# Ledger of designs, part 10: VHH binders against Mechanosensory abnormality protein 6 (mec-6)

Target 1, 343 residues: Mechanosensory abnormality protein 6 (mec-6), of Caenorhabditis elegans (o01811)
Amino acid sequence: DLNKRVYNHTPGPCRVLTDNYKGTAGMTYVESQKRVYITLGYGRAHDLKTKTGIAFYKTNRTDGRSQQEMYDLIEMTINWNGYEYKKEFIPTGIDSYSSSNGRVLLYVINAHPNHQCIHFFQIVESSKLNHRKAICDPSFSSLQDIAVVGPDRLFVTNMAAFGRGWAQILEFSLQTGQGAVYYYDGSKLSTAASSLIAPTGIGYDAKRRILYVGSMIRESIFAYKVAKDTTLELLYEMMLLTSPIGVFVESKTGDIWIAAHPVIHESAWHYTHPENQNIHSPSQILRIRIQEEGNSWVTTEPYANDGATISASSSVVFTDEQMLIGSSFGRLLHCDLTHSYIT
Below, E stands for the ipSAE of ESMFold2; O stands for the ipSAE of ESMFold2 at other seeds; V2 stands for 0.75 times the mean of E and O plus 0.25 times the DockQ between their complexes.

## First folded at step 2 (VHH; framework vhh_8fcz_2)

Design e04_50D (from e04 with G50D; at its last look DockQ between E and O 0.01; V2 from the best seeds 0.00; counts 0 for: pae O 19.5 > 2, placed apart)
Fold by ESMFold2 at other seeds, look of step 2:
Structure e04_50D (fold): chain B 343 residues (1-343), chain A 121 residues (1-121)
Amino acid sequence: as target 1 above (343 residues)
Amino acid sequence: QVQLVESGGGLVQPGGSLRLSCAASGFTFSSYWMNWVRQPPGKGLEWVSDIKQSGSEKTYADSVEGRFTIIRDNDKKMVYLQMTSLKTEDTAVYYCARDRYSYGLEEFDYEGQGTQVTVSS
């Protein structure tokens, strides 16, 4: 839709947490630590000059920090343990696993065009990561996002057979269904779902064992039941009429938060010309409350922007009446939720 | 500090009934699914039941379904387990637990002392 207009609104006061990186693409919430981990520098995968790394935001507003400090990001130090491709690390999709003994694991997609891998880390010493291993497979052409279902057990989305360029554009135009969801069981990689059309964000509701997978081109969320043997059974499709990019599932309620691009052609221009500061893509955040699985849900829109404040929203986290919004090539936003009729 | 205080256990004959209570404090009770778990004598913990924040969804282990009912009162910050048709194999220490929304039984917060239920002739 060439005429689609986006009406700006927020769920409450918002501020920029950082504008120092070309990309704040992925986020995961670790409830046991009250931290949101953020991947930084996705723009390097598109030849922008930027730092890359992983940082966290502390969500506990009452932990004794000053007003000045409460919005600080803390950058993680990575111990690579001799990994030879560490200089080619461009982190993007991220998820976590917390065990009852206090161990926290992070799983991060490397979006480097020539070294797409899944990296396995353990958090140590508060702000350090120990690299454990990397999984790299020839089928990884356009990895987008991760959903963790157990320690070292995860689903990942691969959006297209071609990772970039004219071949990928042709693939999307033909809607060939060359995307997939892969499953890693701790030892072996397998295909959990195939012939998908541009799968993007992925989120897991552990309590209900439902995996939600976004499709950028179909403008939908697909819900899969995760069987005890971790095979997937398609349950239903939620048509959003907007392109989902990031998916966050509230573990307590099962509510689904979506970072979406409502104007797909503006998103396409932004992704092909990320260096051009005059090219923006609108940013939209949806919240979906399931009232009856497969049959009834209520959608609200806590945030929308025409792209001037934040362009191409790619991730969202909600916790403790706070919402963070990440973007593919730009800034990280934080909003307080004060409008009860929105949330 | 999170605190969960269980009560209502006791000695009962097979076929009898008991109602367990759990008083919660130190956290936003209405934001969490709540669980009952139990530890039979000489055995590990086993999950019994859970209940959604609103009370609208409940699930039960196969061994207790149809006999036990979980109930919550968010105003009083209470969780209950109504047990009927009790069997000797229901003998255990019962704990209420805040759900951590993770995998497996090790991912539950067991904060209280539990309450002993003994079913015997």
Scores: ipSAE 0.000, ipTM 0.135, lowest interface PAE 19.5, mean pLDDT 83
Fold by ESMFold2, look of step 2:
Structure e04_50D (fold): chain B 343 residues (1-343), chain A 121 residues (1-121)
Amino acid sequence: as target 1 above (343 residues)
Amino acid sequence: QVQLVESGGGLVQPGGSLRLSCAASGFTFSSYWMNWVRQPPGKGLEWVSDIKQSGSEKTYADSVEGRFTIIRDNDKKMVYLQMTSLKTEDTAVYYCARDRYSYGLEEFDYEGQGTQVTVSS
């Protein structure tokens, strides 16, 4: 509906964690470290001037830090190990794997127009990333997000056949199925699902072996069963009536958090003119609790904003009664959850 | 070939004002964000300010916000930095720079010799 209204609300008090980057597009939670890792600077892929990098937020409120330090965002130092294309790094989609030997691996989508790749890092020391390798494939035209299912085993979404420009806009307008989910098995890349319509956010529920894939144009989440051989079987579609961009699955409950754009034409305009501070796109966060897989679920809306406080929400993490919201071109928000009936 | 020529520096007392100029040539000036960066004595480069291609958007480092104003004239291919309420900490060689759209301070082309600003009692 052209006159769709967005009713602003929050789950509790919110604050800006950073406004120093043009984009805080992706986030992942590493429970063993009590850290949320955030990718910074996605706006550079859309010609905005911004620093790029990766930082983290410490979720443990009782670790002895002062009140002034409690909301600090700590930037990671990247050891590229001589990687030739380190200057062509625009991180966006991100996920992690905590191995049984105590190592924590971080997997990052590079959205640089000339170097779309999946970068493999190991988190070392307190705040350092060691680059392990990159996978760059000619089919990577519009990489969006990543879901890890094992060590160096992952799914990625590629949203469209055309990476940008009028060709991509026409592709979306015709609703052609040119997107894909790719699978990397630790040595080889393969197509896990093809002919998808604008796949965006992706999240994995390891307990139930269900992969959730957002479709921006379909305004839906598709649920796939991940077989033992990692092939995907479509189970069902959850119609959201809003465009999902980021997907976060709580490991403990299986609840699904969605960062969404409720007004798609305003989102499209914002993405084509991200430098214009007068062009807003509403931000919405949904929480879905599955009652019976495929049959019933309950949807709540912990956060909504008309775009004035945060535009184009692209990622969400919930942990320890805290919610973080990332955006494609703007600030990173943190909210405390005090309205329990909403969450 | 890209050429940037800075001028307008000098010796001023704290609280004083200066206007720096940068003449650009050898590239399509109106297609680039332009920046001012500075190098304090014995220290590394520090970003100061930038301005969008059209001049409609400007950003400043926290240390100079409210005191410095960046201006561009696309017809004359000029960038200016109007500095007021100068402090001794503003003492540096000032460079104008074309934005390279790369990470960190490597984002900038520093082609000129710069112009010295000295703020001392």
Scores: ipSAE 0.000, ipTM 0.128, lowest interface PAE 17.6, mean pLDDT 83
ESMFold2 (binder alone), look of step 2: mean pLDDT 83; pTM 0.848

Design e04_59Y (from e04 with T59Y; at its last look DockQ between E and O 0.01; V2 from the best seeds 0.00; counts 0 for: pae E 22.4 > 2, placed apart)
Fold by ESMFold2, look of step 2:
Structure e04_59Y (fold): chain B 343 residues (1-343), chain A 121 residues (1-121)
Amino acid sequence: as target 1 above (343 residues)
Amino acid sequence: QVQLVESGGGLVQPGGSLRLSCAASGFTFSSYWMNWVRQPPGKGLEWVSGIKQSGSEKYYADSVEGRFTIIRDNDKKMVYLQMTSLKTEDTAVYYCARDRYSYGLEEFDYEGQGTQVTVSS
């Protein structure tokens, strides 16, 4: 819809957590640590000069920090354990697994155009990551996001057969369904769903065993039941009328948060010209509450911006009455939800 | 009421170092992001560096990344710019600036009178 307008609103007071990186594309919440981990520097995959890395935000407001420290990010130090291609690391999609013995594992997609991989880390010593391994498969052409279902067991989305250029544009225009969801079972990679049209964000509801997969071109979220053998059964489609990019599932309620691009042609132009300060893509955050599985749900819009404050929202996390919004090429926002029942 | 006083500028040779200082008064210094901006001869203002309220996050323009370091001391209400590996292109009047939004959006509502940095052989 070429005439779509975006009307700015927020769920409460918002602030910039960082503007030091060209991109804050992916986030995951680790409840056991009260931390949101953020991937930094996605813009390097689109030839922007930026530092890359992983940082975290502490969500606990009563841990003794001052007001001036409350919004700090803490950058992680990565021990690569001799990994040969560490300088080609452009982190984006991210998810985690927490074990009862206190071990926390972190899984990160490398978005480097020529080195698409899934990286496996263990969080150690509070602010360090130990690299465990990387999985790089020839079928990985446009990895977008990752959802963890157990230790070293995960799903990833691959958006298109072509990772860049006019071929990808033609692929989307023809809706040929060249995207896929891959599954890694701890030892082997397999295809869990194929012939998908521009799959993007992915999120897992562990209590209900439902995997949500966004489709940018179809402007929908697909819900899959994850069987005990981890095969996927399509349950239903939620049409959003906006392009979902990031998916976050609240573990306690099952509510689904979506980072979305409501004007797809402006999003496309923004991704083509990320260096141009006059090219913005609106940013939208949706919250979906399932009333009756497969039959009814309620959608609210906690955040919307025409792109001036934050462009091309790509990820969202909600926890402890706080919302973080990541973006493909820009800043990271934090909002307090003081008006969420209004918006 | 609000005052920002820059100092530490001067003439240096290419490859040299300088440390600029900014003394702040008349506002709750620790509540604001602080920035350095510069104006090269005959040019408009150019953002150089910014620092979060706690000093935990520091930001730099691409042209100075790796050569300049921004530092703040909330107890003394000071912000500094440590400049190394100076180039002739760094010649400018440098201004200390308070961020209007306190959140690092680089919209300034007050800046000082500046200090001249000249890098020449």
Scores: ipSAE 0.000, ipTM 0.134, lowest interface PAE 22.4, mean pLDDT 84
Fold by ESMFold2 at other seeds, look of step 2:
Structure e04_59Y (fold): chain B 343 residues (1-343), chain A 121 residues (1-121)
Amino acid sequence: as target 1 above (343 residues)
Amino acid sequence: QVQLVESGGGLVQPGGSLRLSCAASGFTFSSYWMNWVRQPPGKGLEWVSGIKQSGSEKYYADSVEGRFTIIRDNDKKMVYLQMTSLKTEDTAVYYCARDRYSYGLEEFDYEGQGTQVTVSS
């Protein structure tokens, strides 16, 4: 919407965790470790100079660290195990699987325009990743996000048939249904949903077996029932009137957090000119609580910014009264939740 | 019943070589990724190497890449770890493990109690 105005507000005190990477696009919370893992450097997929990698933030505020250390990010070292294309790694969408025996697996989308893949890692030692394998399929043209439903069982969104450029812009303008959700069952890749309009963020509620998929162009979240055989049945659409980019589902409550772009044309302009600091895209975080599945839900807005503090919000994590906001080309933001209407 | 039986461990000097073997039974061997994991003295488990069902893709931890080679023989239901240029840091109990879909799942099987490799002067 051309005339949409964004009114800035926060859920409590906020600070910048990092501004040193052009993009902090994806995040996942690993409850067993009390860590948020963040993918760094998405701007490299749009020709910005930036380091790429994966880091984590420790959410435990009582682990004996100093006040200064509590906001540190710790960069992961990646053991690539001879992977040929490791220099073409631009991490973005990320999710994890934690087992009862303490093993943690990490699944990361590589958004490199010429090498789109899903990378499989195991977290080892305190800050090391062991690369296990990559899945690179010709149908991967614009992978966006990933949701894990079991060990090496995952859904990924592919937003459009064209990965970037004028062809993708025309695709969106015509609203052609070229997006898909793919499913990997541990050995084979298949199409779980097809003919979708710009699917973006994806999140899974394991207790209710519901997969939430954002549609950037439709400005909606689609809810799918995940059957025991992992087929998807569309249940309903939640119209947001804002473009969802990232989806985070709280494991305990099932509440849905959405990183969204409220002004689509400013988002499109920002993605076209990510190097121009005078071009911003507003950042919005929504929280949705389902009251009656398919019939009623309550939406609140814990965060909104006109783009001056953080532009093009792309991911969100909430845990331990803390909210982290990632962005496609910019800084990582951390907020404490202290306002009564949110907490 | 699923069984994995490791063998071939022993005492070697630094720079030496060993070949570990794992005999599999009780399951469709060719349907699984196979892995080697190790437990150094006083430390947790470390993944060492993995190999896809067909043997077409092989993976190694950085600490062993270039020194170790994983091999499988689906006809004999065997997986091997050829170890060369051994270092004292390679001292560990080595376990053979299967995985249905990859080499990083927590359902690794440690059947057969492992085989001890000791690298010491």
Scores: ipSAE 0.000, ipTM 0.130, lowest interface PAE 20.5, mean pLDDT 83
ESMFold2 (binder alone), look of step 2: mean pLDDT 83; pTM 0.856

## First folded at step 4 (VHH)

Design e_31D (from e04 with S31D; framework vhh_8fcz_2; at its last look DockQ between E and O 0.57; V2 from the best seeds 0.00; counts 0 for: pae E 9.1 > 2)
Fold by ESMFold2, look of step 4:
Structure e_31D (fold): chain B 343 residues (1-343), chain A 121 residues (1-121)
Amino acid sequence: as target 1 above (343 residues)
Amino acid sequence: QVQLVESGGGLVQPGGSLRLSCAASGFTFSDYWMNWVRQPPGKGLEWVSGIKQSGSEKTYADSVEGRFTIIRDNDKKMVYLQMTSLKTEDTAVYYCARDRYSYGLEEFDYEGQGTQVTVSS
């Protein structure tokens, strides 16, 4: 672990989309709109001063925008409908549900240390979110990510029983498995998987009904079959030898994209000192192409950086030969994929 | 074939103002963040300011924030640094640089010879 080296490379030309937020942690792609929604400001959960919110990037390059405006983000306006805790909103994990009639629902994890919740939104008009409700269960101590399997039906990862402090550090060091995946069925919250070791990113392959859950400390992805009654059956574990943080599943191919931290101790140092500009955590993006589910797969590495360009990658989206990379405390990166078969 | 040509430097008194210019050619200018970097006498390079492709986002080093303004004109392929309230510690050679999209020992491309700014009583 201590001798890991990161060899910088890209899948094609890259550029920074934004650098004015302390965190661009979560992303989801809405194909019907050709938009990637991005959560902004995760660093506020780690005491950094930053604006928080949700924005989108338009992936359609032929929509008539000028060349220089093609990389701009559009911030969403949130109608909270009188929600009393709107000032305690630090969005991070995000996913969406699109109906055939064009309605789009957005589900967002609030990572605020004192208000861990799942927020339910409807996208209305071009750039407005209507808040529908929040679920703020006492068991939510360290919510990380969310995967939607139907309208108002979703799985979330909770990384640890203790949300902060030395207790959380001890929990991880002992690998006691106090993390969980929770399931919300539209009315009730239940435990779908328990005794997990630092679950992080989560992604759903709707075509194959497979839920992928990352384990930061085990450095692997667990694959679960999602039964018709939405119970989870563990199928297998893919050892990555790198710490998965974000998971994105291509709807067409089932290929799995992973934002990972290849040097866990540098990641830990960065997370404890996010304000220190001299401390970086390497950023890695993996693409896993399943050859035979459970039996064989091919892993490539479209992106790697030692942390100077983008530190602590936390999310990835691939669409239309474009890749976006979000980070826990910093900038949002966009790359064109021209060499994915080699990388 | 990338060319960055800096100009507009000179001798000014403390509290004065100066505007630096950078003319870019040989690349698709609107695809890149652009930056100003400076080298004070006898010291290494230090980053000063950066500006997003559209100009909608600007960043500044703490030492110059509130005093310097970065501007770009994509039609003319120009980037500018408007400096006000100049201090003697702003004395340096100023370079225009585009962002590199890959890691290396260099974060920026420095293709010009720079322009000297001297702030002296």
Scores: ipSAE 0.011, ipTM 0.518, lowest interface PAE 9.1, mean pLDDT 85
Fold by ESMFold2 at other seeds, look of step 4:
Structure e_31D (fold): chain B 343 residues (1-343), chain A 121 residues (1-121)
Amino acid sequence: as target 1 above (343 residues)
Amino acid sequence: QVQLVESGGGLVQPGGSLRLSCAASGFTFSDYWMNWVRQPPGKGLEWVSGIKQSGSEKTYADSVEGRFTIIRDNDKKMVYLQMTSLKTEDTAVYYCARDRYSYGLEEFDYEGQGTQVTVSS
């Protein structure tokens, strides 16, 4: 029985928010708007037939919407301002910056295999994105995720020298350390950390100035101190014994939520054959509470699934007792958190 | 007790049309995605179409896209499948199915008795 390899567990009632796109890979929470923005259609980077786009979910459950409408997403329209490669846009990693005057900027990774870039948007009106610019660089071979540390100042992870397919899998098996974290300072791109093994999710704790970077192959989260000059100093490694893909940091508590793949060879098989509906990869969500920085932390598991309900979880957001789980090739889940002793 | 009752099946020639209905009771209908699945002769269940709680999102298997339309009426607790341009390959027992609300061992946790659709010349 393939659906019994992982003990299934939820933090409360769950439901599907969307199943209309092959991939709901990235998410960011914008607290000032009470919205979670979701990137849609990552499967197109793996030759799946799907629409791509960006949508948001409204987290305020008491805003007057009917019971049947509270689970709806609102798709963004994009004003590309003449950008030449808009048809090559496959959004994945996403993060945001909110200013006190109400402006909200979105930063989105284009995961297209032959046109990997970082796209800069401003949210205008209720549901429109105004494209500002794109940063593309020959070194961008496998961009995964993005963490914003200021307006137009950001870190991105580049997982490997090979962008996809069997070559990427072979690179990971050899553990060659070809990944990097790049930093964009608003005008130029530089290398912030190099020789990393399959860096994936990235999250920033602004209050503590700590950048968390997942390593899929090492099954760990690395914590870096972000200096005032934005250089990175490795503080410690948290061994998870599961492959982190997405990282979300709670702004109030500093707790770290991780979308992870507990069976890495099934994850690799799923990524190489995403069209096969019989190939599932288990999905896991972890929550890490730091007890003493660098010395002790407590890990709980709010969600686990053998892949039947959601396969290859790639992102997580927690807010207002709600958890959203995105996946690389599949649906978006929403769960209510009602089992607090396990979260 | 959860109950799903399908109707509207029958015998039709290739190229014809049918509309299937599903009456739901025993649960809060508007909280769930609803689906149509089918079982062709001698085969396992095959997902056909799904519709979001509000009806704002509809999904279809590649084999039926453009020919079938799923519709729901939350006031009447009904799901419909409007089928057109029917092919012999569409011959199956059609079931109305509810998505599982929580984690589970299967994607769909309730199915009715089904309604037979036969497409033959």
Scores: ipSAE 0.011, ipTM 0.508, lowest interface PAE 8.8, mean pLDDT 85
ESMFold2 (binder alone), look of step 4: mean pLDDT 83; pTM 0.844

Design e_31Y (from e04 with S31Y; framework vhh_8fcz_2; at its last look DockQ between E and O 0.63; V2 from the best seeds 0.00; counts 0 for: pae E 7.4 > 2, grease 25.4 > 24.2)
Fold by ESMFold2 at other seeds, look of step 4:
Formats: C-alpha cells, structure tokens, sequence
Structure e_31Y (fold): chain B 343 residues (1-343), chain A 121 residues (1-121)
C-alpha cells in the first residue's frame, strides 16, 4: 500500500464538544479569561444549512462547575450596532488582543463569498460582543486567517486571487503564487508578503516576534521575522509533507501546533461535496518544537483520524493539558492530553 | 463493570408511541454523550440520536428528527428515547450506547442486550 494512509490515534481521551454547527473552523485562546473562542458555521459559505456564531469554552477545570457542565459552550450575543450586512456573517479566522487594562478585543474574518471582511469586536460583559467596524477591501478574495500583533494591528492571509470555481482550481494546480499576507496598521491596509502559494493558517509568536504562515499547496510553514516597523523578513521554510490549514503558537514555549490535511485530494473532494456524509477528509494535528531556529525542530503527531470521527480539521488550540480541534464542516473535538511526550 | 440495560420496547401499530429507557451503571455517567443506536432486521447498526453530557445539545438522524426525543437524567443515570409517529421502518433492536473518547474507528460502546421495537399492522 503506497497511498497516504492515516492511522488513528489520540493524545488521550477525547469527546465531542458540539455537533450542532456545520463548521467550527477557527479558534483563539484568551489566556486572561481562560477561554477558547470558537467560530461556528463555516459550512454556510459552502451552501450548507447551519447557524453561525461565536462561542467559548472555559478551560479552567477547577472553577467549581459540575462534571457535565465542564464541556458546555457559551454562545456569544453580538450587538451589531446597526451594521447593514450582519445576516451575511460567516465567521472563520479569529484572533484576539488582551490589553493590560483588562479589555479584550476579537478580530474575525467573514468568509461570506460576496462580503469578505475583517470584523472588529470588543468583548463586553461576560458573553457579549460589541461590533466596532468592518474592513472590506476589494483585494479580499479568499481570506483565511488572522494573526494579531497589537491593538487593531494584524496580519491576514488571502489564499488565492480567485475566490472560487475552476479559475481557483487552475491557480492552485499551476502553483502561480497569487496569495498574499496583508497587514492592517490600525488605519491602512498594505501588502506584507506577496506571490505566496495558497497561504492558509497564520500564527504569531509575540515573544520571539516570529510569524508563521502555512502554505496548503507547498505543504510547508514559512517563518518570518516581524521587524519593529512590522515589515516581514523571510527566515526559512519548514517542509511538513502535509497541508497546513490552522496554526496555533503556544505563548509560553513557542511550540507550533498545526491542523493539517495529510491527503489533499480527499480534502479537495470534501470541500466540493460538503453535504455528502460518505465523503471524509483525514484530520491531523502536528506539534513542532523548535530546537534551533531555522536549523532543527522536532515534530510529533498528537492526533490523527481517517475522517470518521472528525473530518477536515482546520484549527487547534492547546492549553492546560487540553487540546481542541475544529473542523471546516463539522464537529468540535476536545481531548485530554495524557501521553508524556506531548506534555 | 460497565452496564447499560435497555427496556420499554414492544409491539406498536404505525402512528403509535413508545418510550425506551436505559439504566446506566459502573462508569462516570456525566463524562459521556449518550446515544441510541438501532439494528433493523437483516441490516447493520444505525445511529438514531445522541445527547450531550449536560443535556444541553441533542442530535438526531434525519429519519427520526421531529418524531423522536432523547432525554437524560444525570441524577438517576438514565437515558430515554421518546418515540412518536412510529413507522414500520422503525422496527429494530434498539441499543443504548455511550460515546467513547475518540481513539480510533469505533465511536460507541453498546454493552446491553437491546430492546425490540416492532411496528406493524
């Protein structure tokens, strides 16, 4: 058997956190709140019937909740402040900024095919979001993910010049390099990196000032040094031999967690037929520990599934010996980590 | 010892109702989603319904949505399936099952004998 095969394994006991949404595509960890925020309903961008929204999972296992309540999500209520296109909101890529005064900001990509925007929210009260503004630039054709580097300062990936259809398929097949990373400085949008091949997940190591950008087609992670003026200097490429979709960077260790698709043609088939319950895409989670920046790293695989339990993994968060796995069209998974090589 | 004991099956005419019960013991009930799975005569197992640990989320197969209701009682360690508007296609042995943590291809534990539901005129 020379085909790429996925051998199922987990880092410890896992369970479904929700199966009520077609898609749990993006996640961000807010350490000050001990919360993972999750975007819900990406499948609507692919014409699946689903609710959309944002919810959070509380990671503190000792906060007095009962055993059954520990796994509940809390849905956020959004105050749109009269925003006209709120019904076109399909949240996906998400990141956050926590200020020293306790204020927490959320930044969310709207993946709607006709209204691709970056939405700026403030978390208010325990479970409410106030919409502050939207940035909807004409260059946004295929927004994927966000990495925040300061208040209202962020990088965003745009995967392709064509947002859908045969033109996008041809673009990927030829590897023409039509993707980009854009930078928003708080007032103006600019191009931070261009001619990229299908950039997807993006993650920022604030302590080391390194921005990691996944390339789905190249099956690699690119590492950029983020200068003080926020210009990007390419440092190196880590070839993964699997398609990175989501990137999470542990704030304390700098370890890189990647949600990946090991069999890209099965992933492409799933994305074109998301309604077919018999079509699955394998799900894989990698953890990369950098030993010498640019020169050596150790890769482990805490999770792999052939797609029967979770298909098309798109995001990952690790915190407090817990791992959450989001998917493009399906359920949200939670695992306890009990294997020593992962902790 | 993990035990799941199903009951409440029987013979019912089309359009009728039944309530299935499952008594659970020998494990930490609150850690698991609970499910109903059925096996129609001469066919493989099919998933029917599931309920989250707290009961806050319930899921149903398309064929039973709107007709069946899953319920759990964490204090009594019970799960129920309220079936209404029964059809001949609902004839099956019904099993109560817990979700396992996802370690591989097998998603459910079904330890009980099941309970027979027969819908015929």
Amino acid sequence: as target 1 above (343 residues)
Amino acid sequence: QVQLVESGGGLVQPGGSLRLSCAASGFTFSYYWMNWVRQPPGKGLEWVSGIKQSGSEKTYADSVEGRFTIIRDNDKKMVYLQMTSLKTEDTAVYYCARDRYSYGLEEFDYEGQGTQVTVSS
Scores: ipSAE 0.083, ipTM 0.599, lowest interface PAE 6.9, mean pLDDT 84
Fold by ESMFold2, look of step 4:
Structure e_31Y (fold): chain B 343 residues (1-343), chain A 121 residues (1-121)
Amino acid sequence: as target 1 above (343 residues)
Amino acid sequence: QVQLVESGGGLVQPGGSLRLSCAASGFTFSYYWMNWVRQPPGKGLEWVSGIKQSGSEKTYADSVEGRFTIIRDNDKKMVYLQMTSLKTEDTAVYYCARDRYSYGLEEFDYEGQGTQVTVSS
């Protein structure tokens, strides 16, 4: 735990997709568009100087782009439609909903310390977001991540009762369980699960109707059955012995990908001094395959780094033999999965 | 065979300017980030600058940001370092290097022979 060693390895050749933002914290894959959307600039929530925004990476390798353009990100233009707090936007957790008519909705957590909200967008044209509304509830103190279960129906994690400062440090030290999962049903916000210990990443397996919620302090993933009425029933806990931050569920297989911080005290140090180039937090990506729900699963580790290449991994997406890794304060990494170093 | 050939080094006074060039061959140039690294007299290697495959993103060490500009030309398979406002501490052998973060290690998998830059009065 406290003395864990991290041995670097990758699933294949890797490269940086961007290093110009202080943070690439959240990602979601939109299969209908072959795009990974990335939230940029999380470091602003920790007082780093950075621009914020949303961009996407095109996963289709055969779409006619030149070799030199294949790794470029495309930044989204946001039409805020007169929203008065647009300058207080620090996007982090993100998820999407694709309708059968081709419309794509994007749901984004605002991690701004003074404006914790869920923002609702529609993707329009090739690279524009139209802001539809924001939900900003007094209970939102430390929003982390979001999982969409239908159009405008979603779960969000709120990690702690206190959003920052010494009170939050005491809360985690005592493991008092002040975190929650909230549910928005399209009109009302309610508490779906309470008394949780530092919930972080959240992912939904629509085929099996299971919601996976990470707990940073318990170093576990909790699995909840999502009932027909959208209430949650705790099924089991998968102990990871590493702190889950981001959760991605493959829609086809149900495999669970986790971005994790394997050395929690180094992560804590990094989060308190994100400007210090000499302070790193190791980055780890796990893949969990459920063999028998609740009873057995197989865990593998496609990626691990001591923090020198990528620090504090916070999100992961896997698709089309490509893995993207986002980080809390730094670069976005892309890896090809291969048996060979020749490409 | 991978080859990186640097040129454009020389003697320059403080405050002066210099443009380094690197010709690349033997690999698919547009697939890789390209970098400049330098070795000051009696010191180890230090990273100076990097540029994305398309050239759309550039990054710099704090000590050179605002003074140096990295440029690439994928058609000619060239990478350049435009140096301005040169200081005596910029004296070093400058190397062109391929790919810093391949396979999760912070290393350069190929480096050229280098070109000497000397900044003195």
Scores: ipSAE 0.076, ipTM 0.615, lowest interface PAE 7.4, mean pLDDT 86
ESMFold2 (binder alone), look of step 4: mean pLDDT 83; pTM 0.852

